# Ledger of designs, part 1: VHH binders against DNA primase DnaG (dnaG)

All scores and structures are predictions.

Target 1, 371 residues: DNA primase DnaG (dnaG), of Nanoarchaeum equitans (q74mb1)
Amino acid sequence: MAKFAPVQYKYIIKAEFEIDGIVDREDIIGAIFGQTEGLLGMELDLRELQKQGKLGRIEVEYKRVGNKTIGTITIPTSLKAVETSLIAAAIETVDRVGPAKARFRVKEIVDVRSSKREYIRNRAKELFVQLLSKTAPDIEELRRELEEAYYSKQLIEYGEEKLPAGPLVEKSDEIILVEGRADVVNLVKHGILNVLGMNGINIPKSVVELSKRKKVTLFIDGDRGGELVLRNLLAAGADIDYVAVAPPGREVEELTNKEILKALKSKIPLEQYIKNLRISINNDENKEKYKELLSKVFDTKKAIVFDEQFNIIDEKPLEEIDKLPSAYGIAIDKILDNETYAKIKGKYQLILALDSNVNAQERVITLKDIQ
Below, numbering starts at 1 at the first letter of every chain, in headers, positions and changes, except where a header shows other numbers; antibody chains aren't numbered by Kabat.
F stands for the ipSAE by ESMFold2-Fast; E and O both for that by ESMFold2, at different seeds; each is averaged over both directions (binder to target, target to binder). V2 = 0.75 x the mean of E and O + 0.25 x the DockQ between their complexes.
[cut] marks letters that were taken out.
Atom coordinates printed by the task and the answers are left out, and those that the model quotes come from them; centres of patches stay.

## First folded at step 1 (VHH)

Design F01 (framework vhh_8fcz_2)
Fold by ESMFold2-Fast, scan of step 1:
Structure F01 (fold): chain B 371 residues (1-371), chain A 119 residues (1-119)
Amino acid sequence: as target 1 above (371 residues)
Amino acid sequence: QVQLVESGGGLVQPGGSLRLSCAASGFTFSDYAMNWVRQPPGKGLEWVSGISGSGDSTTYADSVEGRFTIIRDNDKKMVYLQMTSLKTEDTAVYYCAKDLYWEGSFYYEGQGTQVTVSS
């Protein structure tokens, strides 16, 4: 005859026993039921759980050695992990079988449904990621938790501090250094496998040591916190080659593939980043001087070169822009385009233009930036 | 890095036998329970069998009980599924899965091995 609605057990308790006497299966089972009665309350009484089908038939395998009975018991349960563990512990308190002294010890608890639960867990994550890809979610924290679990399988631990890293960090000649684990997960998710993250308050020794033998690009958020990270790295003796910055107000951990690639492609040498930072700090103080220089060049079809005090050194028609000397800055009467930039790249620290279509390494200030 | 590599699949006749193998690496093999899971054509994953880290405890899905035997060799870091009395309904891609004893734990699956039972 066919089985109707088979009982699905979740766990199997395996325990060993040694009994100082000659006993049979029914004696052993009777002792287990009898001596655990009342220990876990009425709801976890083993006899009642067996009547309800929540506890399976207790299987006993034993050998007799002289006046001793030695063996194992197997107990299937459909109860949760916590309840199953409590029952397993209660069984270890059984200290006699009839008149004979006994010892029971749990060897293991087998999770018989672990693969089904894991399929559900993994599939739920996949389906959730599919749903998130169709709409902008309002559950950013949960999304990041699921992404970390999903992509963290590709992460390795680097150095004594066990820092989060991509699998190619040791093999690559170039390293992308980021602030935290979430940044590493996001970059690995987008195929950047030579990424190393920092963790904790102190700059890790492994980071400083690695920076001396690798070409390092520091990839920081577009906020004030990124500047502090750079200062701390330099103070710790790290050898940083380039700096890449996320768009203003954006964090590396939330960037899209296109934003990551654009930021990394626009990385600048450390020295240039520091110069740009100094210029940016004084931007508002020099706003009127920028306006004056742009006003002087406007509608002249010329370029004007100036020093750090904003004194004009030289001027030439735009057609002769490549003949102007290097100096602190240049003001041009046009939109900065790739052709014009190619002629002045590396010659100035500051570029003033009517507008810009170029991602320049130098600090660029346009009319819209000073209004 | 956890790696699981399944092998031993193939085409067999109903009533035939086949032995699947799974080579594990990247974790302490004897500390984890191992499972076999299958995916029939056009259906979801179906749990088949499990074995404890020590090898002392085994369990089976009702559909394969008495026909399949799960075995492990901790020295070789291998888990096996010995299949007998195969039926057409056993046709599926078979996967090896690492498991943990604890609630909320995660597992890793290999790329699978195809078993086709045809008459």
Scores: ipSAE 0.000, ipTM 0.093, lowest interface PAE 22.7, mean pLDDT 78

Design F02 (framework vhh_8fcz_2)
Fold by ESMFold2-Fast, scan of step 1:
Structure F02 (fold): chain B 371 residues (1-371), chain A 119 residues (1-119)
Amino acid sequence: as target 1 above (371 residues)
Amino acid sequence: QVQLVESGGGLVQPGGSLRLSCAASGFTFSTYYMNWVRQPPGKGLEWVSGISSSGGYTTYADSVEGRFTIIRDNDKKMVYLQMTSLKTEDTAVYYCARLPSWDYEFQVEGQGTQVTVSS
């Protein structure tokens, strides 16, 4: 007794039919073969394709409903997509089964390989989750990683720096500019497709150039880091039109759809944001502490470093400013210029100065800000 | 003259399924990203799902991920939403919409289709 390998079918044609008469399986199959004969040429004749094993056995399921026969046919094929589609269309031309009127309509063509790949994908995910659950991992961290991996496939790369972006960043007249890749993923996940991310604190040239020709909304976190990003963008010459801010203590990358839409609808013009920022500095509960520290250094030619409680921890002449320890803040008896900034950059969170000619990464408060 | 016509809604029990359809006309459908959005009773519009112009990329709101599937047929100018494992909180008027407007409210062109999930 011979053993045969199973035929590898690529597609399954599924069609529905309604026949206005009482017919059997053999009648239906005979009509399909007979009425399609010659329509697609000899190489796509259904009888020959079945004989060659390229077309599988036609399976028929039907019900008799009064004087009608209603059901489905299933036809597996090992042919290419084009040939399979032609055969499916030819089957729809069958308008009689014996003496009875008939209508055939293709419901779907199933790609057998696609179904198997989808099963593997889904099953692999399930098994991976089961494996991880046995090791008691941080479930929220793992969920975030898997979610980011999934949505990252929907991103494109923008510009020479290959910045993370939504697919509509080039086509839209408006863009939403965010700090990082995770922010882009979260916005794309929620249907905001005109989003462009930056790679950290250094402002990409592509962002500056794009900002000159698009209407730009900068969407920043509800913390101090967002203010720093805006300052760096302006220092780099970026043309920002609006600023949107996440709720206090919230980061763009973790916002819900409701929070994203609320923040973007509440965006304000750049000028108003800067004005509000200056008002916040003037109403800061620490304004009197800033005044006191600036008063102490004024006309002394010294710099004073202080802690988070505004207690002075060290003091030196301006010529020795680079010898001062890192601390929460520094107050200097001069205009903050590029030379002085180079000596203190990255050592303090807050800089108090008489004035500033530098777009610093740190929060800078001047006499003008506290008038 | 842009027209979007939603259909396929109805009353279904929790755990049930529905397929929503959206027929588009009056614009070059094959070049647009399409979305499904919904409006629950007494609430604003909520984004549900999106699909790229080619169908190569799909996105879903966290509340529907794994339960809903968005598909499109550019030749028929149709977008569909296959809904499974329906919950009472899925009760809403469903609309198909092009990408969010610059004010981040979706442009709703049609009348929508009502989905009611209730025992």
Scores: ipSAE 0.000, ipTM 0.096, lowest interface PAE 21.4, mean pLDDT 79

Design F03 (framework vhh_8fcz_2)
Fold by ESMFold2-Fast, scan of step 1:
Structure F03 (fold): chain B 371 residues (1-371), chain A 119 residues (1-119)
Amino acid sequence: as target 1 above (371 residues)
Amino acid sequence: QVQLVESGGGLVQPGGSLRLSCAASGFTFDDYAMNWVRQPPGKGLEWVSGISWNSGDITYADSVEGRFTIIRDNDKKMVYLQMTSLKTEDTAVYYCAAYRPLTSYFEHEGQGTQVTVSS
């Protein structure tokens, strides 16, 4: 395989070591890779991270003092602070290099960009003071204020709560629901006139009432705040038909015409959005349920099928696994192998097994995953 | 239940061409925009291309614009990615996605189809 292109490193791990023996750079690096293997899971395997370019070349400086090797290692990483700290801690668990006793201790983790951020902070303050010394107004800010004022004149007030809305919200058979006034202004600016805004996370009664009479698309930011708005709407009894999502890190109020159009044309039915949300969010909260089901099936030589609320629907001996009904999930008292998978493929969304040697299309959770 | 099945990948030399296919089932295909995303070895997911429900809006990542063409056939419930002038940097597992099409992380239903560009 080709070498991966170098990435911009975010942090540098610097660690000191003392080894009670005569060792070389390759011995030290081999010990780091070998003794940390498996400690942080497959995603943070140091050898794989180095192949991916997320971990840079390990640099070793050392000197010999009698029968000891003393020095420092330097490891650049493009990973986040949490992952970098886990790797640094894992390196400290290295207690041998070949036959020799070793001790590793992290001296520091250097944020490569800290000096640049400090310069930007200080220089931005200086430039801001210079701008304040000018008598001319901020033209870009003034332009933004004028645009907002102009498009705000096209808005109406909807319902008893006087919610911000586009002029076609009553006339259209379809409405676009957004969180706030700034979102409404941005959509109206881009020709979306059937938009209705809410007062943040609190769900107005007018919104719930209107949702029962109209085809509703909820247009949310691509973050957890948007998910909370949806949950609150459903809890309030709102009838939502579709969900549209802004690109990650982007808010509806700042989207361009192209971004708005793409998001709205990429809208998905509510049921599909909820399905995907349940799969991707809060699986740690279900860890106890997975443990309970696997414990119940363990050493029974049976399979148990369960619904989305983890209620047991049916159970049968493993020999009769093909006679079990389709359901949300199945727990089996065996390793998921190709023979067993062929009998249950496509019948369940979730498979709980003691272990797996199959690359299944369904989500598979094993005893290793819930440790 | 949304099901997406990718096919058409393989080994190709730099400058070569491949056509990827995605067969959709379990949802009203005509109501959704469709996207191609890829995962290069050891990297995160990268959005490649998107096509609206009626083919009226088509977009590409800067890295593939002019080389790749996305096509949909609503009658057959298929979406395709015609790839030309392939580069070693195009080596990835390619996934068809109907969910969160503009995010850097996509939930995908299939195993994807492997494209390897090497001499």
Scores: ipSAE 0.000, ipTM 0.095, lowest interface PAE 22.0, mean pLDDT 78

Design F04 (framework vhh_8fcz_2)
Fold by ESMFold2-Fast, scan of step 1:
Structure F04 (fold): chain B 371 residues (1-371), chain A 121 residues (1-121)
Amino acid sequence: as target 1 above (371 residues)
Amino acid sequence: QVQLVESGGGLVQPGGSLRLSCAASGFSFSSYWMNWVRQPPGKGLEWVSGINSGGGSTTYADSVEGRFTIIRDNDKKMVYLQMTSLKTEDTAVYYCAREIYSPLGWEYDYEGQGTQVTVSS
């Protein structure tokens, strides 16, 4: 349809004029056509270009101020930049409108495509702000970039690893520990300034050090990935006091103020969280090491203690189990019962036994578990 | 009202196969991890297998790895457990469970009656 025809003009010439007399639109247009005739050759004659559709209708806006006519003209053109510039310059040579003195000055030549690109850029930003939805990953990524740019001005770099942090991390006695930069931005956005991000899956030394002198709440997403993050933190020696979990299917980086406050108020002690998660005491990477140690102690009526690399440090008969040094772990040739546990409680991080009748605070792996 | 209805259990000989089914209703099924858990006679509840919300990631207890396969159909709101090479120690009541967060951490919500699997000659 003609009403929906595509725009073909490439440039718009905008010029200002001042005429020392009372003139009408037709007088002004007539002077432009008449006084530019022949200046640029026949192929760039303005009337001919208008007949060919290469020059649009000349728009004139004016006001009368005393005995003067002052205003602007707007000329759309589908011509190349060079031809358009020549026409614009020719218009500036118009020095009369009828008997009146006139002055024309080109204010700008607008590239219609440049203006459209600028409109698209500005409108896309506006529409993106209106469509803050979780429906597409690329849209979520752009939303996070905009939020990061705005709230990142409040962030500091913490420690040697330059971790993303809120400005009160050092001053606060309590720290909220999160996985990434986007989580830090969201918490700072909601007024939580004692937040520290780990900036990825590797546990930074600054996090471990800070955790030993602060009360730490680990705040994790409502998906299963939180178990891995917690295991890595504990393996690195971090001192975690509480765990807070986002609602099911929700990520910390996208939580509302109400969701953040509810999760933090519902934080639970680390010990309770570990039990509820059913964190596997079996570790596939170390399963063969557990089997080896249990095999060595089996049918010996001894206990052996070992370091974090599973090297045997010492061994004693079960009757002398209380005389063994504290170490990373202990393997015993018996069922872990309350009497035996009372003798070793708090001395080891890992207990390997033939079976267990005790709900120990330590990780307990039995022969049955590694089958 | 959340409902999980298990079916497909029965008596099977060692080395045999069974397929368990779970029909879910009353919640946004495609938003939750789904699990199979079992309770052997005279023992506590044991986790068997889990599948993520989209069905692309699965996890299994060491005792069933390589023998069981968990599958889900989000359009039908169904979870399945394909069991092969069944052993006498697989004898249990099997429950379909969604994974939910509680104030005490992550828990399994097993509202169904379960389905009995008996592996015996």
Scores: ipSAE 0.000, ipTM 0.101, lowest interface PAE 21.1, mean pLDDT 78

Design F05 (framework vhh_8fcz_2)
Fold by ESMFold2-Fast, scan of step 1:
Structure F05 (fold): chain B 371 residues (1-371), chain A 121 residues (1-121)
Amino acid sequence: as target 1 above (371 residues)
Amino acid sequence: QVQLVESGGGLVQPGGSLRLSCAASGFTFSYYAMNWVRQPPGKGLEWVSGITGSGSSTTYADSVEGRFTIIRDNDKKMVYLQMTSLKTEDTAVYYCTADYFSGTLYIDEYEGQGTQVTVSS
């Protein structure tokens, strides 16, 4: 789930090996897991740590020289320095790979976050000196200064336009695209590291290029010109997959952690977002009827089918949704998912649901489409 | 059928004033936010101004704030853009849009005529 909190490795163990035989990558990795099993207790079992995402994939680079295999292994870890050092030492105890004699020696343990920690140490010292020099410090202003200094330095510049971005934009399979730098800072502050910002009406070429290689969620303000940004992105040839919307009257740059996560979890496919907006404009005269039907089905765990005059024809539990007759429309007490859609596809012209995460051929109206 | 018809454009000198009008039909006008967007020659669409369905809140692009005023008349189903202190950079085709949110575009591509504003001496 790269979109929320991607695994952050803290250290990389680099070790050299020399093996007195012809072996492959799988043999080497197998020996490392096998011979270290039980040495450090269950909490530091390498196989279990890898399953938990605390240990990355073991990368092996080797060359064969005569009847010997010589090379290096690289092991990323999100563990603390002490645990990482214990694992590194355990790897040095590996003395064979299959029938071949082997020797492993740790060359270095790289602290991948050393630059960030050094910045934090230096900047915290500067801000502390500033705090001590103030006669009547404004704690709220000082907190804001510390947050800006810390989180701003976690940003990278992306592309020729030097766009504000989180540090995982290139490495993540999915990116969150936002309008401005302040939006990027707020998302990075809340652990969203695969965020890319853009400024103004002109769509950066780097954004269009990146969108063709990644899954893109466009995250827009709830009551501003977000759809104008979307239209300009589409006109520029950007490949947008999902849209997430901040609560009405709220800007992405000011959202709380709970608001950000709720909006991102409620993202919808681009095609569904466009359909919902068109329905809102063209069918406002029927809003009260949609609201009435959704209210009747809400919290019942049922589905209701209705005719063109919005008269209820039939009603069944969601478990029996496939037994309902074809009609003008259906209202369901759930999020429209792929499993449910498969059961009702082609039977109705209109689908009313609590929410939707599928790209339906039918018109879909959700609670978000009605006030 | 939703219909939006823009009017009031023309040729005006720098520093001049112009009032654009947009007549709406086919939907419950007061339920929808209205926006003005423009397309300068050889450039993409630029959002200019927005007004909520009730008219209680207005927003403006930095480039026009203090010079343009957006107004709506729900009884007449009209939205207006009062433009003052016009600059050559304001030359564009102006479109009105209706949406669920203030500051958004009309997603169903109604190819309206728009109204051409040309600011030159």
Scores: ipSAE 0.000, ipTM 0.126, lowest interface PAE 19.8, mean pLDDT 78

Design F06 (framework vhh_8fcz_2)
Fold by ESMFold2-Fast, scan of step 1:
Structure F06 (fold): chain B 371 residues (1-371), chain A 122 residues (1-122)
Amino acid sequence: as target 1 above (371 residues)
Amino acid sequence: QVQLVESGGGLVQPGGSLRLSCAASGFTFRSYGMNWVRQPPGKGLEWVSGISYSGSKTTYADSVEGRFTIIRDNDKKMVYLQMTSLKTEDTAVYYCAKGEDYLWFGELYDLEGQGTQVTVSS
């Protein structure tokens, strides 16, 4: 016997019935076929249409209430709307099931494709919005370009090298030193008028000279290029007092007012910044101890606290990290993020972590540092 | 006495590749970061790249980022600079330089070797 392959039905006829007797599914279906025979002509005979796969199986759901049978029938059709409506109307003419009186009423004819059309309409709107956001002129970029052109006119030239600078660079006792002209424009735009820019990584003599007379905060991008700038400044003899770092992956030239103020408020003394970068490993034994502790916490979801001899004195699950005592150091089985750091800040001299997204005041050693 | 011997330079056409080598002796190589530094004709020393003692951290000057790769072999006491997409502006004498600690910082201008000449020309 041929299996009914999934047929793409166009409509579903849903009808309710009430039968004044106890009948079975086969009786109901038989009455529908029998009493509609000949009403719509030979081409729309329901039994033949079902044999041809143009009508799906008649699904019957019923319940018996006393001496009555009440329920619903569902008939899928691949026929056109006109033919489907004629069949639905013919079904309403069924007035008996065997010896019992019956009444059938069509509740609805569902266009199966209406739900697909609704999906297409909604999805097309979403895709259109996405396309518009990608191909439309970048209004924020255009606004930024116009603002940068305007604020560039507020800049002065400083020193023999004619470096880009804010108007208060000479009058202020403190200066903020940045790598490039775009950084200067962004800071001046946000009211930081004591900013001085350099020509890339090459250190101008005017910068070195000015740094000996002023308190200098070096404001660098949140990447490795900033470390290079600091190295070159120190090699050139510049007197740097503080370092401020943009958020990871962010450049000074693109920071918002809130990000600039947060970074400058979080500036750290040069000595502490260098200490954090260098992470002095005094001997091979210390490196092995760091590796041992990190290996012990790896994949445990715990934090381990240890003394100056690297003996473990306590351990707890990460969700209880704030319950651990202060000690020489802590090893954690996670990336050191700002949330976790807030819970352990100031309690340890050494932090061992899988990775770090934080510019901590403590020495931080990660898996990358020991591998 | 720290000894650093650079090699691998030569004449190469624009867009070409070269691999420079630096052989180290006289110190505990695996405990120090290393640098590559270059001096173009008639100019001062320019820092090119740095690598930490273990090779886990590397950094590059903006002018070479994405084109050069610094690597090290602690067992052989070697540091290498793989240069690709070479430009005429890369023409210089290349030197390796020992760091002051496990990162690449320090001793940048205290050159112990004669360097290796890289000439990028058609």
Scores: ipSAE 0.000, ipTM 0.112, lowest interface PAE 20.1, mean pLDDT 79

Design F07 (framework vhh_8fcz_2)
Fold by ESMFold2-Fast, scan of step 1:
Structure F07 (fold): chain B 371 residues (1-371), chain A 121 residues (1-121)
Amino acid sequence: as target 1 above (371 residues)
Amino acid sequence: QVQLVESGGGLVQPGGSLRLSCAASGFTFSDHYMNWVRQPPGKGLEWVSGISSSGSTITYADSVEGRFTIIRDNDKKMVYLQMTSLKTEDTAVYYCAAQGFYDILTGYDYEGQGTQVTVSS
């Protein structure tokens, strides 16, 4: 019968044997077919599967040691993983070859396509380098498309929300948390395999749970969006240990290997990052205006709305806060709570409050944030 | 950590009996072919007996066949060598050795520290 090409097989079963007697290749093959006959039903009869080309020829390599025959068998199969595993297990039940006692044990099942996946990885890199050597108007867009398609195959789905993650996210004691899928792809591309991404502004429950049992570094873009992500994580109860920041104006998804390593080596404890953020707020050119507005509203039981030049437009008692017009900002003489936030959400760009216990979408500056 | 610990050796008169024990830990005992090998004073290692992982295949060196019995207990992770009709030429350090599916005469996956058997009047 015809030999089939390796590309037609999906798996190779490799098993070791020890036979207490002097036997040849045909004796061993005959025992495998004979003793497995009927064990898996007629659909998985090894002899018939070989005739159909679904099982390749059984290759046998052996050596003689005194009166024993010790060696390996190799069986290619084009069957699915479950059927291949059943056949492998059936082979282990072979307990004799002719009159001689025998033992078979599966050493491994090789996925033949793993070598093809490795070729694709290497060849795609070569083709990418060739593409970069050509001057083209859309080269940057094509580069991003190729990188997304290639490296996304290395990602896993984490948790109930099926979040994009590197393959070592569960095994590693340390996690690098990023905002989106493109950030995960870029970090995986550069060998950072313990990375977990989030989808949007809402913090996934899986992220909060994982943060309580892992050491977490939040890796954010060098823009204002990073502050919002951190505030949302803390409000959701996430346990963040360190913060790493991309260079100003740069996004994690576009960083080079050197930039990623520099940012991660320069990570700082959460408390230090919050302290630095407060220093930055204290150096804000509008800090004195924030102080003035909070001072004006303090102990008045009122809310004050103001324009972009920080001129007061209107004021009302806190009980009538929902009657105030939309404006650039609002200052309130209370702790920003969920009830109050529901009344002002989406009406202002800036909220000044005595303190805050809500996960707000707007910039919130509290009395404790200014000095 | 992988350990093979032999015990039961000692001084015995010709014609006497001894039972050697080997306690295994730190590896999957039920996956390994188990051997007893010995080293007489001033000589190389001599293979004595072997038993397959399931206990179904048992072999002996010609010099000990009919006098020694190898037994294994996979539940207790033990292999034993029951020695009878002992001769002065059985004097040696006896080692327990674990082996996978490789040549039992050329290499062992794990070896113990040995137990001394002396047969003398």
Scores: ipSAE 0.000, ipTM 0.087, lowest interface PAE 22.4, mean pLDDT 78

Design F08 (framework vhh_8fcz_2)
Fold by ESMFold2-Fast, scan of step 1:
Order: C-alpha cells, then structure tokens, then sequence
Structure F08 (fold): chain B 371 residues (1-371), chain A 118 residues (1-118)
C-alpha cells in the first residue's frame, strides 16, 4: 500500500559549517548530497530518502564573513535514532563545497517528541505526589483550614479590572472561577479563598492571563447559562481544566458549604463536560431541524426566522437583521456577537448561529453543538 | 479528548489570500507538533504543512510550497495557515491535526471550508 498520510519527523539534525569561499545555498546542499553518496549504502542515500519523504528539505542559514561562508544547516528526518545519527556523522565527512574547503560539525540532534516525554515525566510525578498525599495524615489540610478561617472575610480586588477575588488567588496553584461577585462572596464566606469572579459580560484579560498559569475549575450555576460562559472563556483564549456545576435549579451564590464541597469534589474534566453537553443536544428531538436550518443559512450571509413548527417565516441579509419580525426563533449565518445580539435581543426564544461569544438570555445552539 | 477548532475559511477568487486559524484545548499544546491537512471534494485527505513543537522547523507539500506559511503561537494555543496565490485546486475542507504516537494522524476538529472560485 502506498503511503498517503502526513509525514511525521522524529529528529532534526543541526550542524554548523565554515566554508573557505563564497558559496550559495544550492552549492552547499549539492555538496552534502554528492559527497555522502554511497557512504551509508543504498537504503540511506540522502537523495533517495528525500524522495521517500523520510528526509525533509535541508534548510541553510548563512552569512558571509570576508571570503568565508559560515552558518547552520537543519535536516528533519523520520528515521530512527541510529539511522539519523549515521546520516549526521556522514554530513561531518563533507570537506569541500565546489573548489572551497569546508568543515561541517553536528551541533545537536533534536528529538521533536521530547516535549511529549517531558509531559509524561512531569505528570507521573504529580500523580505520585497525589498518591502519597492521599495516604498521609491530613495535617496540611488542617493547617490550610486554620489559615482559611483567619482570612474568611477578606475579599480583594484582582488585576487591572479590579475583579472580586479571594485572598489566595495569587498564592494557590488552583483557581475556582465564577461568574459574578455574589458567587465570590458566598465561596469566601465558606472558606474557599482561591476564587475569582468575572464581574459581567466581558471576559477580563486578567482571567485569561491567570488561566494560563493556574489550574482552573469553572464553577457554574445549574442552568443553561453556564454553557455560554464556558464558550466565551474558550473563545477568549482561557485555559479551563475542570467544570463544577451547582445542583439543578441552584445558583452558586446561594449554595451551602456542603453543596459547594460536593460540587467541587464532583468536578469533571473540560472534555467530559463538553461531551456530555453534545449528548444532551443530540438527544433533543428537534436536533435534525436545527441542523437543517443552520445548513440553509450557511454561506448565504442571511438570517432566517421561523415559527414553533420550524417553518421559515421570513429572511433578510444580515445587514437588515433588525428589520426581521419577532418569531419563535432565528438562524444567522455568522458568529453571534454583542453587536448582532443587540439587534435581536428579546425578539426570539431560540437563536441558531455558527458560533457564539455572547451571554444571551435566549437558548443558543451553534453548529459545533450539533456537528 | 483533544479539542481543535478551525476557522478563517470562505470564498476567495484565484490569486487571493486567506488566513486559517486553529484554536487548541484539552492538551499541553506546546508538547505537540501541529499539521494542516485538507480534503478536496470527493477525494481523500492530503497533507499540507507541518510545524515542530518549538516552531523552528516547518515543512510543506510540493503543491503549496512558496505559497503557504504555517505559524504557531504557544502562548495563545493557536496554529495558523497563511495562504497566498490561491488556486482552484486549493478548494477543500482544511483540518488541523497534532503529532502523536502513530501514522496516519487523527484529526479532531470540524474543519473550515475554503472555496477558490471566480
């Protein structure tokens, strides 16, 4: 079977060179291919390996210093470590470029998968520490509880936007992110001091920046608004790790200590939460109708309004969206943004859009929710 | 699961330009090499371009070399494909994919449609 999949390079050979003459990129590449020909046998011929996609394009960066050409070559390979090392050594045997004397020296061979192995090492250490902490006497938790009791009434302002926060937001490795100030106050009253609130409809830059440095649990109300808050955070570039949900019909701002702790202990990874949302939408008996309406507006630059039976009532270009009549729902060929939402707010019960970056009062279903 | 969200596609005339974006979440982005692949109407997947974890090495299919540029921003967890001198043959759904344990790569996103037509 012929190979038609993308080529993954495993190693990058980086070599430095000094050539006693004025040469160009093509001269250098030609010398590498020519002088290594036959040294490692037919299977490791550089021209053949490049034709097979096992050797990437040779990149050459150089500068001229007097009558010399000095620089670096970079060669990606999909070969194993042994074969890559043999090729690197063969390159060091290149002693001329045309009539000019040359010296090549391998600086390093970079393993492009090293970051993956580094992740495994670091994650294994974290899991090991967690296991040890589980079996130890909980003296650290007791100390933490005493500290939290001392600071339980101290709400602070975080960042340039002066967001409501608990006093341990900067010191904690984990942050509980909530929608509003009342949520922060309730969590701080119950000793959760690593909480940060977003204080309104815009996603603050301080929240996005902090989320890149901390492990973040988004703690949302037990209603449909939480889905939109999560979508807006992800669209703004925030790094959310877990989602915790208040009991059905309950708001974070009114939860008891037992409810808060139960919700936080029941937090789930972001990916599982998104999967569960898709399952819920996929079980909606009207899913095929949502999909059909979104398909009808896709790439038309129009909006269409429809009744409770999903019959189209009217349509207009997006520029005239504010001229459409009120109806059960509207489907739009764009990302639902604040400007567009301002024109349609309160006119519909259901909004279908390609995507959304708005906290709407209405039920919003996007293309990615159903595909 | 890996979440990859492609955007930036659309209708463009031959010779035009588009910039595709891919937003990543659910994994340590800086630990993975990233690639763009495309699927023309009625055909299989074609590899387009790749970028190393550091961004220090980029590779391109012969059909797009000199016209497309792949870029990544590890702080924003984004990978981009800058497309210039677009041809009708570039019409396809474009997907971003990550390097992981095997060939062929698996992709996780919904893709973004690029149509090059007069």
Amino acid sequence: as target 1 above (371 residues)
Amino acid sequence: QVQLVESGGGLVQPGGSLRLSCAASGFIFSSYAMNWVRQPPGKGLEWVSGISTSGGTTTYADSVEGRFTIIRDNDKKMVYLQMTSLKTEDTAVYYCVRDWSSYPFLYEGQGTQVTVSS
Scores: ipSAE 0.000, ipTM 0.096, lowest interface PAE 24.7, mean pLDDT 78

